# Miniprotein binders against Enhancer of translation termination 1 (ETT1): the designs that were tried, part 33

Target 1, 377 residues: Enhancer of translation termination 1 (ETT1), of Yarrowia lipolytica (q6c872)
Amino acid sequence: MAKRPLGLNKANKSKKKKLDSAEKAEKAVAKEISPENDESAEPAPALTLDADEEDDMGQLESLYKNWTSSERDSPRILHGVVHECDSLLQKAKGEGLPARFHEIYAASLLDLAEFADKKKPVKKKKVKSDDVAPETSDMFVDAALERVETGLEQYPEDAGLLFVKSRALKQDIDEKMSAVSKEERKETAKKMISQLNKILEVFKLAQKHASTVTPAQLDVVEELIELSGALESVVKQSDISETTLVACEKFYNEILASEKDENTVKKAHRGVGTCKMIVADSLLDLLDDDDEDNDDTVELAKKNLKAAIEHFQKSETDEDGEFMVTLAETMIQYGNLFETESDDQKKWYGEAVKRLRQAQRLGVGKYDEMILELEDD
Short names: E, the ipSAE of ESMFold2; O, the ipSAE of OpenDDE; V2, 0.75 times the mean of E and O plus 0.25 times the DockQ between their complexes.

## First folded at step 14 (miniprotein)

Design b4 (from z5 with F57W; at its last look DockQ between E and O 0.91; V2 from the best seeds 0.74)
Fold by ESMFold2, look of step 14:
Structure b4 (fold): chain B 377 residues (1-377), chain A 120 residues (1-120)
Amino acid sequence: as target 1 above (377 residues)
Amino acid sequence: SKERIRELMKKLMKLLERIEQLAEKIEELAKEGDPETVRELHMAIHELEYALILLAWAILRLKRHGSPEAVEELEQLIERLEDLIQKLEELLEKGDPETVRELEQEILELMREIWELREK
């Protein structure tokens, strides 16, 4: 073949490495989380003294809003939220609490997992009692699942609880995969793959009852796509990943047909484009390098890459330099599939160069050498 | 067997051309057609494309093993896809949302059949 291979295999290898890196990044993030910051020693909560008993949820909402509006760089506010949740449980003896209480409690436990250690602290070799007993991230995820199920027993169709459940179930897969030995990874991954579509169905049920989806809530669907690829790499069964990919693309198209919020629509376009890219990559990976008749498969991959570019262009903003790089790389992959020095190849390399230059202007990466190679053609 | 698999991919690409022509026709109908019917027609197009991709994956994987029985089952599933494309072509002029949704269910059934073949 006379086509110049600029970036084609790099993007494929980068996506495979990104999926493996996602597993490693999850472990690295867990190591950075420190639950040993116990500076959360109690200042007296002033608002509790002024609030009516009937407005206890108002006080909890205010505390949780302080967390969600913050930079989220310390668990101090979360410890306050959980403390208030514990207080309300004791006051009500678990009776008569609304669905929103369970949602906040479970969501806060999930957020705490991001600050928790992956291993329980071992006792110091020097003899001294430690009055702090940090919990591990998997224990926080388990506690969040227990809380959300408790809420769902009373409020089985509550959208907020269902969104938290989908997020917790996804995080639970991450925890189980990070906790197993190398000998157990394949067997555990097989079990987790069977749960991926269950998580998507929980998310769809939540969306049905909410009638809308925010861009932040859609993060779970993107994470499912990434997780399915990571699990496939462990199990070496690509057909399972492809089934989840089709289900996610279908869901994104359902969002595009019904949703009106511009940011949610743009995120759904990005989702479809990502799915189309992965389809194209999968088709090209299945080529027999020794087979002389690849023309139809390459053409199908080209059609999927073009569709991905079209969707990505609908999700493009002037402020997102990282996405400009993603789109440029997709354009390079597409260009690589045209005849070397063809007008179409030059066109798509030119479109990629425009985005790489803008990404550099926004401080995202250095692409001068790649730009020179693309323009040299 | 390689020649038979090449013919299956060629047939899929011809079916893709028909799907693309349907999508263009639906876009033209969207200018003046019933919005609910147009939305269901777009969803049917997406579902036909998903089924086509599943078949393409199945063809490429069977290329390595050359099973005559698997190839014959795959041929039957591709004929099912062609039948569903033809049904959608007929619905463009007469379809209502409920009739299009019934076709969508047939397409979903085809996808399940493709999935079961790959597990076998």
Scores: ipSAE 0.722, ipTM 0.909, lowest interface PAE 1.0, mean pLDDT 79
Fold by OpenDDE base, look of step 14:
Structure b4 (fold): chain B 377 residues (1-377), chain A 120 residues (1-120)
Amino acid sequence: as target 1 above (377 residues)
Amino acid sequence: SKERIRELMKKLMKLLERIEQLAEKIEELAKEGDPETVRELHMAIHELEYALILLAWAILRLKRHGSPEAVEELEQLIERLEDLIQKLEELLEKGDPETVRELEQEILELMREIWELREK
């Protein structure tokens, strides 16, 4: 039985079997993720321990910084972070560890879940009792949730722990939705939508205790919007995702009112713009082509798309070709709501074409056909 | 029923014009006003816009499947939105941050009621 990291160990407390077989199973999990010893592998970048080796927490911070600053393409550094967390937890006997320890450990378990195999829906085949079920992504997310809750029991107002809790709760939804059967998927999605607001409440509590919100913390809110749309598509009931959307837009506007960090402000503008775009799309999807009374709804959609464009323009950068495409698409959508061949339509198509050409120059996609269509109109 | 729903949407668009005019006035007040009051007024405007969008979606759904009772409940919710806009118009001249936060709570309560209308 592989020694699970001490963070994963709570689930296995039931079988008291003897000490001796522990050594052999450490070699198995390390072997499958160990790339073959191709001798030509450049020496792993020397872990610059910027921290004094005598400071156990400083060493952990240095290891975690090395992970966060990496391309994050391999779990190798991350296994080092989790191993150090397990070592510190053992030395401390689980007591007197700072909030930041629990944060780093929980965050590192969430990052390990991304490299782990997803839990497949259990077809009723008798799993033989002796097959050590491979470590699945859900097990790392569960261990992260247990770790962050253990931290919050000691430090209930710690912003870092609350942010990691919000991320862990979001990732737990992804795991539940991946593991669910096709038959239960709709009913599970309904339950998961009801949890989105609770994740945002945890995030708001984190924000209240934080001095600043980082762009990486705001990724959780972006992912909540994406997840709300994905869950809505499964449920086919628009009603519930709209409350999450409105709550996310409100959150981003609260950030814009309080934050001064340029990157956080740009990301919050993108967030508001995305919410406004989704509002416009949802209004247009509710049109009835046979209804003569669509003018007010189209005007309301126009107002939201205009606001989306204005927020996106405040977050635009000359290096982000992917975002230029998103902004161009929003400008095209706004142009489509004007009269055909109108000066306003031509203006917005012209602004979209500028961005599509810039994205192409940055190596993001090919839009030559779309550019021709928008220039011939 | 279709005519009554059309009248609701037209009423909602007039309320949006009032919210937009309030937003412009708050931007003017931001030059000389108390920064805390101005911040809360901006939040209240955004909350009114969110309540308005929730009502617009409710109207569009009722256009497809609405009962007469649900149309009457929407009319009452739109009247409450109008009353909240009127309260915010009054607060622009004499409001303090606490009174604006009380109004924000009333807007959030309206948003909850608009959402509960979808579960019926």
Scores: ipSAE 0.632, ipTM 0.875, lowest interface PAE 0.8, mean pLDDT 80
ESMFold2 (binder alone), look of step 14: mean pLDDT 83; pTM 0.847

Design b5 (from z5 with I114L; at its last look DockQ between E and O 0.70; V2 from the best seeds 0.64)
Fold by ESMFold2, look of step 14:
Structure b5 (fold): chain B 377 residues (1-377), chain A 120 residues (1-120)
Amino acid sequence: as target 1 above (377 residues)
Amino acid sequence: SKERIRELMKKLMKLLERIEQLAEKIEELAKEGDPETVRELHMAIHELEYALILLAFAILRLKRHGSPEAVEELEQLIERLEDLIQKLEELLEKGDPETVRELEQEILELMRELWELREK
């Protein structure tokens, strides 16, 4: 008898990890400082340097580059970018601005949302009607969407605007999920799941009009995979996430077929591996019916896990301890599907132990007990 | 019908073997074939694999929730997957990129139909 319970238990840990990530995102927003509450903030110094009337977009580009190149610890530079955008709008009288203007403006509003307070669910009997609500994260996301749509009305095929739109649409789902009461969460999540593939379609349209896709731009696809799992956990309709996973894997494979940037290619390999690992995990979850007719399903799961490991290995680095743990977990899941004490099981447990030790040396986690279990027997 | 569903999964695994054989042949063509045609053939293989995965999930869920009409619809979609695999096998040595892209569109349509079936 194989030790299937060990592999199935580790597969369930993957589901719990996705839920914990969604909860952490909710907590992180509670610590943001609202831009309107930072009255002591100075204007960004770069906002006023090297200004020239005939080069207003050049000045805006310089300010935005200062933000994107910074540690992004404070909204101070973003306030400067948005104020320059407001100035340019008034100068142009709200007409005839280039696509890049709308892109920077929308992206900056979206970045400001990370510093704003979250909109709280409506609570009865404690809300004073005469209080003015501060600028909230959802309001910044809504403003970013409005700005992107304004730009797309004039430049419907602009890749930069379409990339920002995909980011904004994904963040809009996060805002809607954080704003609802616990009682409404399940129904809201059902509605949001239907929007996930539309976001991927926007991203694919952006890629079609772009000369290249950067590793940072691929973050949206990874976030969609994570969001799909989090929404599924709320709704408890597991088949919905599989269609999103297939769509994301397809997108990563399109990147691998066309992109030449080494860092983008490595990130796409990690993306394909992640999708295949989750597919295998989902297939194995369906084995809890009985032992009848499981051989073909286990074989399909094994093929997906092996392929995931191969993609992960193409994207390994010596510096990423968290990824070493991800790869090790995948190797353990694969090893669990072999007969107990088989040469193949020992091989893959051994490969996992190597990565866990490397991650520990980099300061990522403590795995001594797990290593003992994997090397035992 | 548990036996009909079991046979569907067996047929799907046989189709996977054919897809794997195609992938191996495409890797040999990559050594000296037209780069654009080889790239489109790789994409078609991936798309067949995606459709197969969605069919596998549909089969597994049908064991608990399906009607006889759902079994029949799934059988027809698996036959369509087999037809698409056959078309790719025929394109292997004589296909041009445009013809392969047309096949990719047929596979995407199959996946769209699968998504609609799973929503029902």
Scores: ipSAE 0.707, ipTM 0.904, lowest interface PAE 0.9, mean pLDDT 78
Fold by OpenDDE base, look of step 14:
Structure b5 (fold): chain B 377 residues (1-377), chain A 120 residues (1-120)
Amino acid sequence: as target 1 above (377 residues)
Amino acid sequence: SKERIRELMKKLMKLLERIEQLAEKIEELAKEGDPETVRELHMAIHELEYALILLAFAILRLKRHGSPEAVEELEQLIERLEDLIQKLEELLEKGDPETVRELEQEILELMRELWELREK
């Protein structure tokens, strides 16, 4: 029985032609990513199926929990989750499945896209028509979008489905930007920027129907800020980052006003701090060295950097050395906007040095040269 | 034109100081006020701060490439923003959550106009 490509149900309906040759190609791709049988790999911890074998959804939840709790280094568990989803779809005849089924299936397809080969820009060369195009990351993202839309047709206010939709729409932008030619990249980036606001609208709708927002759901907003900056760099129009940035900062402040989960609150503080830092950077990039009227712009940048530091300090942890570096860099940047050798500059450089030394002790990096520069001032 | 732009920046900085003073007053009100009204007032403050940042960027862009017509449009947007800040100051004493949400909607409309001004 020919293994149907996992999740890609729609594409196979059209060409009824000869089944025989496809079995050989699947064996080839699965062989190259098989790391050699080093016998000493401890048996993958026995999947504790704590779910009753009679509850098909409980089994799916258990398999998905095993994936989410893993190091996520191999798609093996994900293929198990997607296979179980396909089995449940066949058993249910596509009807009567809960919102959570569509969520797990769509999320697992998005996670599988990260392990898949990216679609290369179509070089005009004769792709022979008979080469089964390998499953590319875009195909998994498209399948995830179709799955989440199928769920939302039945459950239009389901927060989990709306969050997965926002993630899928973000990842669809990444796929489109990866697949586009260099010549069309600028025009595609302009179109993708107009979609960032739609992703935030979907995310706000998800939040409105959610009882709580998870730190993993907030990763999508962080990735939208990063994507906004990346798209702006391609367009070379400073204008576009500001709407997405303002909308993200507003979203994080809405989380801070409503959420009580410590990790969600810390992540929302980091998010606001990042938005304030990007605003300060963008203001400083608008300075003209020959302009005597820069004082108000510098003061506005100082206010944003101060607010960034205050938000970052509320999210600081003794174990996160990478974040300590980000906070130190923001403190250095704030110190740079004071008078040279001022007490305020020395204070902020001194606070940065403390964090750099802590990050270095945690093994995040080496900052000995930068520490010396900040102590000799 | 340069003098008008300098006056706009000075006006913006004064509006920012007014918003900072309003934020402090809302934190004091949070101790004794209606929690729903206080939440909406905090959201309205943040929206005004965002509108001021968008306005700052608009002013700085006009300093480089502005037309006289675009400077007049920004002067009108600053006057509207000043009126919105004054409405929020009045709502601190007598506001209900619905009236604050109406103000938030007016701020969002102003932010949209500031955004459209950048595409001109």
Scores: ipSAE 0.530, ipTM 0.829, lowest interface PAE 1.1, mean pLDDT 79
ESMFold2 (binder alone), look of step 14: mean pLDDT 80; pTM 0.811

Design b6 (from z5 with M9F; at its last look DockQ between E and O 0.73; V2 from the best seeds 0.70)
Fold by ESMFold2, look of step 14:
Structure b6 (fold): chain B 377 residues (1-377), chain A 120 residues (1-120)
Amino acid sequence: as target 1 above (377 residues)
Amino acid sequence: SKERIRELFKKLMKLLERIEQLAEKIEELAKEGDPETVRELHMAIHELEYALILLAFAILRLKRHGSPEAVEELEQLIERLEDLIQKLEELLEKGDPETVRELEQEILELMREIWELREK
């Protein structure tokens, strides 16, 4: 009865991931990278695989497929893709470029923004000229937004363009948060939280025009949830984002109602579970020191955690040790809400231990001390 | 003020029990019912749950410094939720997909009103 509830530092890991996201955005703005050497990308040999050298879009698709299929650890292939896009743009007459061209171009610019950090060498000497401005991460994001809007002027309902737009708008928030002083961060964060639902509406419009939504495309929604939490940490008010969480959970449930692809369905289940877990955390953060009112609030939190566990279990695989840890953490949180040493608490700690052991066998972390604590008084 | 807020939260928890009972009945209807109607009923349940969660947060936040005016607005929104739950209970036996979709729009409007109260 004297022991504190056990945990895996869930809140600290979640805050660290949110702060890491905001910290990377800050680093991107502080770094100015000039890609003056744009010939680092090699010509793709994919033309021999396609056999049709007259099909400019076929060549572009092959180059982009090489990028999306790669480890994506350097910008070399992306420079080739952008170079081909620039060539096609210069060669075009009128407004004849297809929606897919604009989609690839904007997506490639967004991916290049991730490489526009301080790792690139300085190529400009200040005593020579002030007319040349190095390209930065935010300039690549701005260029991608301009490209996607150009495409949407011609193809306003194209799902691929709308998905890229949602990505670009999310990255634009990251850039804006990185650009402000520490004194302005709280006010900027408040504004960005209110704008997250607008990005979700663009994503919903993309889904409406798509035949399916891929697990990778759902990453944007997960990133919005994480960004919401990171922005709340800056604002220091835990109650600002619950409407964003409800909107995201609603979106995931809409996918579950209509989607048939097994991997997309599993990702949506993980999304609902994450939303419910965060709702439970937020409810528990609102408890006051008055013990008479806590029973109903704790019961609502318990119902949300139980539902989160059920959704997570529908998305379990035998091979994803990182997710086993996430599920175990949620089970521990749920167990913490039962009476100390109760049968229910021991049951859920036991379920968590099973998953921690399996994750450890898969090489995901070391949990021996935590397991002993969960099994011991 | 705190006593009224406690009673509102208790009422909300009772409404949650009614939503859970509706969900169980919809699962039984799914065995024999029209698939489109069942899908809309599931979405209505989720939307009622979302509205309930937003009201729970509103109650907990107004508990700190709730004015009698804010508490009265909250009471009216909870009564609206109860009315929408009642409408769904009636639709289980007699509803069609279009009537359920109309109810979904009423629930979405309730959620928007709750969000506007939270902004205050």
Scores: ipSAE 0.722, ipTM 0.917, lowest interface PAE 0.9, mean pLDDT 77
Fold by OpenDDE base, look of step 14:
Structure b6 (fold): chain B 377 residues (1-377), chain A 120 residues (1-120)
Amino acid sequence: as target 1 above (377 residues)
Amino acid sequence: SKERIRELFKKLMKLLERIEQLAEKIEELAKEGDPETVRELHMAIHELEYALILLAFAILRLKRHGSPEAVEELEQLIERLEDLIQKLEELLEKGDPETVRELEQEILELMREIWELREK
């Protein structure tokens, strides 16, 4: 009788009786992800537990480090981490655990949500009362939120817990948007937009208590920009993305002013560049083809695209072919705002072509047709 | 109304040129100035640019659907942005980090008011 992770044990206190049926559900989930008997499965690299950490927390850190350093293709290591968290929680009787325990446990529950089945919109079919509802991704996100709040009650200024809270709140929006009916989607999206600012406030609080911000922590801000655009597309109200965008750009500039880590600084430059690009696109989408007074709007879009390119160039690396394509596309878009066949247009198309050819050499895409078009202009 | 909106956008573009000139002056001050004051001045410049972008979008929306009352409210918000730019120009010569942070709070208040104008 494998005990459900203690983190997923919501308040089903009441029904003491039917112990027997839990054994059958475990066999079902374990069966479907049974890869076929291909004998040539190299033995999963023996988890070289560095043997000497007699400390229960050191063992948990080692297990979590093994997960974070893996290809993250299988939840097997995560189940080990969550099992160790449940063991520690039982030993401690839920008291005297460090902030880092609650962080690892909440983060591992969020990572397990990515492997779980998404909650389908409940069509009004009578769920028979006796079907153990499969563990859905929303249940792991809810358990992560409960775990991080339990940690923050004891450690309200812990940066690691605050970062995991920001990630959990973002993922809770994704879960709510996936589970909502088509009819309620627009109204749910409007409510979720109001939560984006709250996530950014939690992230800013985390940053204030952190000595450094990691590149992986900045992924949450990138995902907030993407989520804001996705929610805007559902709402069809451009007004909301701009406040989130401006708040994200401000955040990245605060990082650029304070951080010295090269990878964090590069990621923050990409973040500012992306914000400037989206501002330029949004300005260009507001042009009216019949309006003689578009010149000032185009000039404002040019200024934002120029700033985007300058930030992207500060984050450019010779090995990142995907980012070279993004930078090339931004250079093409900037070139398109100049006079046809102008020296400025030819310059920016020429800089884009260099990056597209470099991306192709790195094995990222094929741009031969686009390169020919930009060279024949 | 269209002509008044065009004049507002042209005024906003002139304010952007003033912000850009202030940014260049702050980069010059960064060589010899107090590092804390210079940091806060850079933040204040970025906040002015954000307020300006929010106003640009507000103007472009009003061009499509604006009331005369909303145009008057935008004129007042642009005048406040101009006053904040003027205050920052004065702080470049004599500002301390606390006075610059007070200005940043005024800019953030302006940004909130520009946002609230979209909900009307």
Scores: ipSAE 0.647, ipTM 0.882, lowest interface PAE 0.8, mean pLDDT 80
ESMFold2 (binder alone), look of step 14: mean pLDDT 83; pTM 0.848

